# Ledger of designs, part 39: VH-VL binders against UPF0598 protein C8orf82 homolog

Target 1, 218 residues: UPF0598 protein C8orf82 homolog, of Mus musculus (Mouse) (q8ve95)
Amino acid sequence: MWPPSGAVRNLALVLARSQRARTCSGVERVSYTQGQSPEPRTREYFYYVDHQGQLFLDDSKMKNFITCFKDLQFLVTFFSRLRPNHSGRYEASFPFLSLCGRERNFLRCEDRPVVFTHLLASDSESPRLSYCGGGEALAIPFEPARLLPLAANGRLYHPAPERAGGVGLVRSALAFELSACFEYGPSSPTVPSHVHWQGRRIALTMDLAPLLPAAPPP
Short names: E, the ipSAE of ESMFold2; O, the ipSAE of OpenDDE; V2, 0.75 times the mean of E and O plus 0.25 times the DockQ between their complexes.

## First folded at step 16 (VH-VL; framework fv_ficlatuzumab)

Design z3 (from y3 with heavy chain M111F V113Y; at its last look DockQ between E and O 0.60; V2 from the best seeds 0.00; counts 0 for: pae E 2.4 > 2)
Fold by OpenDDE, look of step 16:
Structure z3 (fold): chain C 218 residues (1-218), chain A 124 residues (1-124), chain B 107 residues (1-107)
Amino acid sequence: as target 1 above (218 residues)
Amino acid sequence: QVQLVQPGAEVKKPGTSVKLSCKASGYTFTSYWMHWVRQAPGQGLEWIGEINPSGGYTNYNQKFKGRATLTVDKSTSTAYMELSSLRSEDTAVYYCAREPGWSSGYRSYGFDYWGQGTLLTVSS
Amino acid sequence: DIVMTQSPDSLAMSLGERVTLNCKASQSVDTYVSWYQQKPGQSPKLLIYWASKRESGVPDRFSGSGSATDFTLTISSVQAEDVADYHCQQYKDYPLTFGQGTKLEIK
């Protein structure tokens, strides 16, 4: 009677490396020159996205509506190609990279590289969130249930393209508009539990919470 | 007004070198890429290379690698192209051309201003 | 190198006619294409960038279209002043390359 060899199911704990959404980490001041060519046949540029979703040159002295990039085609090209920076260059300072033709566009952000700016077709069955000024070309389906109000910083987040970190910031103006639809329970007056959207009461899933740092970036 | 001024013509012998100039005015010289393009008689345009005047960064068409050298003088807002080991096939009109860089939220691709060109004749 | 091929090599059109110039890239260049007009004895002039964006000061009769490999410059109503060589350019990758040019004449 040979004892049954207990197949130790090595539960390979697939340590789901919680791909913590790469936060725009602390800007170690790195030295760079706009338009540098450290390698042949390359141009490197350095950009910054603010909490309004405006794109700037990182070294712009003034970052305002006048100095931000507004060209739709450029913005679409830029953000559609945005990915985490794994180039071995400036990864700590510029955690995102957009490859545009012969250009390497390094990007850092104030909060998230994707900033939702507009709700498109709000009255339709398929509303979309547009981000970073890209209009319809940079838009994803709006998922009201997946809105994440973060009490720690008072900001609102929504799912974003995975290539761009998976989580996007809802700019303050839009967040304010959407906040009118939030329902607060007596047990948690500071964090909404539901959103009212198109006549439906929808529970917030809070599924993005693990992807966000508990503390606001300093 | 933006201007790129080039000399009208140069005549050189085979095997020699030429340094062509392009004087820029009417804009911030260091904020734009400067390109060099040539056009042989009755032929299309051929890109030679580019230089970023701000940092002196250059990219070259490999066809001209080792023979073409792009430089700038920021003090005079002048771009230079030196071409060595000249051949008869180098006979062409040589243009400098500006490419808009990233400035003030605007970037246009393409060469928005061109010099009038310098006719280089390489003859024995 | 990315090769840009223009067609036709030359064309003669009557005043007021619609002109279509083609440019084909050997590989995808997305929308990184510019068009230039070069009048006889003059430097090239930028007409179109980003495949379809008209440069400032360029008449409305000029339009660009296309993506990836196939690009078109259209003159809706050709004028006498439009007699020129037209060049397409890709700037997606190094080296930057131009088409061989298309010569436009008026009959």
Scores: ipSAE 0.887, ipTM 0.950, lowest interface PAE 0.6, mean pLDDT 93
Fold by ESMFold2, look of step 16:
Structure z3 (fold): chain C 218 residues (1-218), chain A 124 residues (1-124), chain B 107 residues (1-107)
Amino acid sequence: as target 1 above (218 residues)
Amino acid sequence: QVQLVQPGAEVKKPGTSVKLSCKASGYTFTSYWMHWVRQAPGQGLEWIGEINPSGGYTNYNQKFKGRATLTVDKSTSTAYMELSSLRSEDTAVYYCAREPGWSSGYRSYGFDYWGQGTLLTVSS
Amino acid sequence: DIVMTQSPDSLAMSLGERVTLNCKASQSVDTYVSWYQQKPGQSPKLLIYWASKRESGVPDRFSGSGSATDFTLTISSVQAEDVADYHCQQYKDYPLTFGQGTKLEIK
């Protein structure tokens, strides 16, 4: 289980309220028009990905399963072409860009642009994690040693393609399933030290922690 | 029910202009690009241009730039294509066609609805 | 401009036969290809987009495949109502362009 029961429950509740408040204020004030064409021979669209890995138009009034994009080919094309936004347009508000034919597709994220949703059975020797609804077409090797539980927000992270930020979020339902495999040391009762996977006890490397600026400042 | 309604026919003399209309209904007009495509007798389809009704953004086939003008009237959900300096070679059926919208939670890039076309005849 | 070249220009097939229509792009268009059916006297109707995705309401006998420059539309078992012109279209880059069409007849 992550985070463990006890004093961390109160911190998680406070953090959840703070995260919701910041999500509700200020982020949706960037001015744009869906389908704008500010220069010849291109079109611009604006997207948002939530902590469940669901992709929406950024200006969708309701962001839930009904309004999210579900088409496999579209999602695979979108996320396979995702890169950091260096276009000179909307870089502060939309850190990622997917160039799809005639379209510049700007993306902002609740947490990470890559959100792992499923652990897939693999034809290879190791399982794979799929992300953002892309199934086998958007999947990477599962690296249990590099799982990063982050106490500051109660979330779980895993390596992701460098082009998409290098670290991805494990969605809550999958993180809950994986948390059953965690082991805690007596000196760190709130953060696991090991993961038990396929009959092996594996020490967590924590090597992704510097890539996540969600840690409290000293 | 999505519909794109066009007048059936127009007859014009060479050297004049025509403004063809396409009335849209059954969907949010400002959320979908509108395209214009023509088909001369015995020939294939030729893309003329596109317009985004919400901001009036246009892109034209360079073949028609300077002669074709795409506009919309958002209050009547009507798209227009004006073609100037008409030639007999402009005789064709002119279609308006909708590209699927970005507000649907589904993204397709084909033209999913077409008007029935206006036959423009440019003669003598 | 990206040229889309269809082959054959026309063909006649027996009912129930498998038909393959070809479309070749002059440069890569990735998977940004659509196919349209145009029955005599009617407007075009979208069959396939993204090279292989069937539009809602299109019978299962229609399928598309291909990427980069070579694309096919397959009709697994031709029916009488499939008499039409078939057009491929690329939407990778401006201007959008159509193939010249393939006329399918049955006898």
Scores: ipSAE 0.502, ipTM 0.768, lowest interface PAE 2.4, mean pLDDT 86
ESMFold2 (binder alone), look of step 16: mean pLDDT 92; pTM 0.945

Design z4 (from y3 with light chain R54L Y94W; at its last fold request DockQ between E and O 0.52; V2 from the best seeds 0.68)
Fold by OpenDDE, fold request of step 21:
Structure z4 (fold): chain C 218 residues (1-218), chain A 124 residues (1-124), chain B 107 residues (1-107)
Amino acid sequence: as target 1 above (218 residues)
Amino acid sequence: QVQLVQPGAEVKKPGTSVKLSCKASGYTFTSYWMHWVRQAPGQGLEWIGEINPSGGYTNYNQKFKGRATLTVDKSTSTAYMELSSLRSEDTAVYYCAREPGWSSGYRSYGMDVWGQGTLLTVSS
Amino acid sequence: DIVMTQSPDSLAMSLGERVTLNCKASQSVDTYVSWYQQKPGQSPKLLIYWASKLESGVPDRFSGSGSATDFTLTISSVQAEDVADYHCQQYKDWPLTFGQGTKLEIK
């Protein structure tokens, strides 16, 4: 009577590598030249997106409304192709990459590469959040329950396309508008618990909180 | 006025080399890509290569690999295309053309300004 | 290499007629297409970039359309000054390639 060999089910703990949302904290000044071709048939360019969702050349001396990229087709092309940078080049300094035709467009950001700028069709049953100046072409469904106010920095976040890091920043002006709909409870006067949207009281899920860097310990 | 100026014509023998010039004026030379394109008589346009004048970076059509060399002189805002081992089939009008760079805040991939072209005749 | 094929090779139109020039890519080039006009004895001139954007100074009778593999240049009302060879170009991939050209004449 041979005892049954207990098949040790190796529970492969699929370590869900918590894809920590790559923070834009690439502080290391790297040397580059705009339009460089480190290998044949390549053009590399380097960009920066600010907290307003404006796109600049990284080496632009002045970064303002005049010097930002405004061409809708370019912005749509650029941000629709945005992904985390796994190219083996400049990954620390430019954590995102947009492949546009012959070009490798490296991107760093102030906070998030996706910055929501406008609420579209706010009075409709299907409002959308537009980001990075892309209008209707760069927009996702608005999910009021998934708004994340972060007390640590006073900023507001919303779900973004997964390919672009999964979390987007709501620019300050829009965040201010949306904040008028927030309900604060007596137990937490600084962090809203609910949002009032289209006549409904909706609880905030805070489901994006694990995707954001933990506030530095005080 | 933005202008690219090229010599009118060159005559060369087979097996020799030619160096064509393209003088740029009226714009920031280092902020635009410079392309070279040729057109054989009665034929379409053929891309040879490009150079970034700011860093000297080049990309070539493989058809011309080893024979075409693109260079720039920043001090004179002049682009050069050298073509070696000339053949009769290299007889064509050779154009330089600029492509807007990013410094203009405008991304156009089109060649927006062309030189008048240089007729290269390769004959024994 | 991406091959750009233009059609027709040549056409003759009456003044004021609508002209349609076609360009087909051997593979998808998204919207990375430009159109050039080349008048007899002259250098090419940029007309359209990004498949549909008019270059500055180009008359509004010119328009571009298309995506992926099929592109069209349209002249809404052809003028005498529009007699030229027209070239499409892709710039999605290396090397840059042009179509063989279409010759436009006025009857």
Scores: ipSAE 0.889, ipTM 0.951, lowest interface PAE 0.6, mean pLDDT 94
Fold by ESMFold2, look of step 16:
Structure z4 (fold): chain C 218 residues (1-218), chain A 124 residues (1-124), chain B 107 residues (1-107)
Amino acid sequence: as target 1 above (218 residues)
Amino acid sequence: QVQLVQPGAEVKKPGTSVKLSCKASGYTFTSYWMHWVRQAPGQGLEWIGEINPSGGYTNYNQKFKGRATLTVDKSTSTAYMELSSLRSEDTAVYYCAREPGWSSGYRSYGMDVWGQGTLLTVSS
Amino acid sequence: DIVMTQSPDSLAMSLGERVTLNCKASQSVDTYVSWYQQKPGQSPKLLIYWASKLESGVPDRFSGSGSATDFTLTISSVQAEDVADYHCQQYKDWPLTFGQGTKLEIK
């Protein structure tokens, strides 16, 4: 009920090319050394976050669950201090920056820097989405009306902290679980129009679409 | 099997210089910062500076700027600290210590491995 | 420079007692604090980093807490091998600075 359309096939090819370039360590146009100090009293590190919400050193040759950073305190510190990169350094290649004590941590992303991985307290009246392995320490209120299914790439998005770009990706496994709650109408055969949540039928607002230029308009 | 090996003692006259060594083994030398810390007799610990062996990047305590020089030899996995214009208050044990690097896969901090220290005595 | 001030300067405890060592920063260092144990004639050994994270291989009778400016190291049940000097250290900003130390003895 949320299948790719013909338009999505063309855009998926473009996105696949972009995603391949973003996942490669040692991209030829970006020159850096992990732990570099281009001037006194600086330390610079370079990181990558994938579409599963796993954090890696950008130049890691293997990027999988075994090699990602998992320490809760590190992940909470890193993502809670994340902001757009306006440092004047590496802005094109690393759109985000996390300032952690003495560390200037540059981040690039396969999709979004915030990737929601779990729905916490799903049986309560105030469920929360956690992201990037942070559990309750990196969690925000779940807003089912603001879920944004994007036909162009077949992915699902949700509001995220403004400092991290305002919109986050819902991890594919979680998106699949939530897709059971979607409703399609005759006017929306390829994109859901409503979500059913805890006995209520809720119209999707689509208000995140401007933050994702390929998103369908509401 | 991680080790930082330092010579035990050095004796120098005021006004001269010394170059202390710290040989690392059991880990990827170029993936960890190396720190130098000293401890005068009966006193606390004092940070001198740090070096990233991968590119030779350094940060110094301003107290030692112009007198301390940190270098590395990547081929022998050895860090060096040179201190010039020695004075009697430079008498101390000088430690090298590594800080967990950017390739650990698990983020930790602090100076997790220390050398045994070199006792530098500066006297007439 | 950020000054780290430890208290008390020294203390003597009976085996099995609970020990609390204090460290105060002259300005906020968030949680960027480490604790080191230094036995007589030995180099320092890392116990705690990030104010409260126990270093691998350190006995669980050691714990750390605090944030911003006030930090503590706790030994829940002091053992004979815990006789040492204890140093706190901030790594929020350059230069890295250590407290003057607290000497722990068994009486």
Scores: ipSAE 0.641, ipTM 0.840, lowest interface PAE 1.6, mean pLDDT 87
ESMFold2 (binder alone), look of step 16: mean pLDDT 92; pTM 0.947
OpenDDE, look of step 16: ipSAE 0.881; ipTM 0.950
ESMFold2, look of step 17: ipSAE 0.621; ipTM 0.829
ESMFold2 (binder alone), look of step 17: mean pLDDT 91; pTM 0.944
OpenDDE, look of step 17: ipSAE 0.874; ipTM 0.946
ESMFold2, fold request of step 21: ipSAE 0.589, 0.583, 0.548; ipTM 0.811, 0.814, 0.787
ESMFold2 (binder alone), fold request of step 21: mean pLDDT 91, 92, 91; pTM 0.942, 0.942, 0.942
OpenDDE, fold request of step 21: ipSAE 0.888, 0.888; ipTM 0.951, 0.951

Design z5 (from y3 with heavy chain Y109W, light chain R54L; at its last look DockQ between E and O 0.62; V2 from the best seeds 0.00; counts 0 for: pae E 2.4 > 2)
Fold by ESMFold2, look of step 16:
Structure z5 (fold): chain C 218 residues (1-218), chain A 124 residues (1-124), chain B 107 residues (1-107)
Amino acid sequence: as target 1 above (218 residues)
Amino acid sequence: QVQLVQPGAEVKKPGTSVKLSCKASGYTFTSYWMHWVRQAPGQGLEWIGEINPSGGYTNYNQKFKGRATLTVDKSTSTAYMELSSLRSEDTAVYYCAREPGWSSGYRSWGMDVWGQGTLLTVSS
Amino acid sequence: DIVMTQSPDSLAMSLGERVTLNCKASQSVDTYVSWYQQKPGQSPKLLIYWASKLESGVPDRFSGSGSATDFTLTISSVQAEDVADYHCQQYKDYPLTFGQGTKLEIK
């Protein structure tokens, strides 16, 4: 199990923060029309990515596996073109955008725009993490030393492409699988100090911590 | 029964205007872009423009800007294309075609359903 | 405007032959290309979008490939009902533009 002997307290904290974040996220509203064209020769669409790495239209009534986008080519196109939103439009509400031809696709996130979903088998000793349903086409090398378990929210993070914010979320199911590899020290009783990977004991660098806020967004 | 129904033919004199209709049925009219495309006899396809029926947003081929006007009537699920200052070279079949705009979990950019076309003849 | 140039202008094939139709863009259109079939006296029918995605209900003998500027539509085994004009179309940028078409006939 990833959580230490204080797992009951840490799990309760994670659940409480998740509920609070969900509630706060539901209060911000912004006016838009899907498919709007406020400038000549462009189209605008609005999307949301959840903590499971599932992509939705932002205004979808139900956001679950049935209603998320699943087409591999679309997901690869969308996430490979993702960048910070510096367009002058909707920057506060939609921090990222994906430029797909004549379409300007705004994205907001429950946590991070990159959510790692699977650890992929490799023909080498360095397996890879895939994100956002993209399989091998949206994958990066797994760097176990740079895993960041964040005590404040109980979530696990990993390096991600710089254009998409540099840090991605490890979805909870994958984080649970990886937690079996963690080691806790006396000076870090509630957060791991090392990871055991491929016969090596590796100290966690924590070098991603400055890239994350102290608490999840409201 | 997704359908786009257009009148079969129109005959006009040069210098006049025409307003072509495209009646949609069998789908949610406001969730799909409507395109207009023409084809002169023996020629290829030429894109005129598009309209988003939900917000009335339009994009035009600059060749037709100032002469073509796209509108919709949401209450009758009908798209219209008005072409003014007609010339003999405007003689063509005019198609309406829908493109999926947005729906839960689905993306496509193709014009997936076409009307049968209206033959516009411009002659004196 | 992005110009889409198709080749050949026309061709005649025997039943069962493999056919490749070409479409070249004047600048990169990434994979934002669709292909339409237009049978005599009919309106266009969508075959392929995203350069290679087969539209539902289209026979699997049709396939598309290409990226950037060079695109192909392939019919693996031509049937009599495939007699038509074939149009490529880019939707990377406005205005949307079609190729001039390729006419396919049976010998």
Scores: ipSAE 0.550, ipTM 0.804, lowest interface PAE 2.4, mean pLDDT 86
Fold by OpenDDE, look of step 16:
Structure z5 (fold): chain C 218 residues (1-218), chain A 124 residues (1-124), chain B 107 residues (1-107)
Amino acid sequence: as target 1 above (218 residues)
Amino acid sequence: QVQLVQPGAEVKKPGTSVKLSCKASGYTFTSYWMHWVRQAPGQGLEWIGEINPSGGYTNYNQKFKGRATLTVDKSTSTAYMELSSLRSEDTAVYYCAREPGWSSGYRSWGMDVWGQGTLLTVSS
Amino acid sequence: DIVMTQSPDSLAMSLGERVTLNCKASQSVDTYVSWYQQKPGQSPKLLIYWASKLESGVPDRFSGSGSATDFTLTISSVQAEDVADYHCQQYKDYPLTFGQGTKLEIK
């Protein structure tokens, strides 16, 4: 009677590293020079994205519509290559990096690196959210159920490409438009529970909530 | 008017050095990369290197590494290329050319303004 | 090094004809390609940047296309003033490299 070899199922605890969505924390300004070459065959540039989804050079004295990058091809190239900065350089100050040819483009943001600016084809069966001025080229499917209104800051969020942090900010103007579709219940007058989209009542999943930093304790 | 001004010609002997100048005017000198490109007679363009006048950062074509030195004088908005150990094969027109950097929401992925070039003749 | 190969080496065209110049990269350069016109005895002039963007002041008869390894400069209707050498360049990686050039002549 051979004793049953108890197969110790090593439960590999897949430590789901909660990839906390890297927030653009206002870390101390690091010293840099635009176009620096810390190593041969490299150029480094430093950028900033505001809450409107406008892209600037980080050291721009004026950050407005005039000084923002508007070239569609550049924006598409830049944001399509955007990833978390794991380069070992400026990771705290510039949590995102876009590699464009021979250039390393470090990016910090006011809130999220992906800022949704426009709802495309809103009347279609497949509406899309465009971000950072990239038009149709920088757009993802709109998922109304996954809209996350955050009461703590009054901002609206939507899923974004994982490579770009997984969560995007909906700019205020667009958020305001979308807010017209929100349903508020009597139990929570400040946080909508549902969204009305294309004649359907859809429950908000709030699935992005764990990815956002908890509101600083009051 | 934006312009890059270069001397017309230089004649040097083999083994010597030459320092070519490129005077920039009409734009913010420190906001653009300065490239140096040469063209041998009847040949294509050959990239030598680049310098960021802001900070003095340089990248070189390995072919010229150790022989080419790029510098700038910000006070005069002048870029310089020094080429040492000159050979007959270095006979060429040498151009300086600016590349727009990331400035004010605009970038061109090319050299948008060129100097007239300096003919360097290396002969015994 | 990324090698840029232009074709043809030279061509002679009649006025008003469509001209197509090719540039092939030894590896993908995405869209980091520029085209230059160099008239005889003159410095190069930027025509196209980012593979397809027309430089300011360049006539609209010039156009660029392509991605990855294959790029084209097109002149929709060649003019007498278009007699020049044309050079492609990649900006994808160091060293920056040019094609050998294409000479355009008018018959």
Scores: ipSAE 0.886, ipTM 0.951, lowest interface PAE 0.6, mean pLDDT 93
ESMFold2 (binder alone), look of step 16: mean pLDDT 91; pTM 0.943

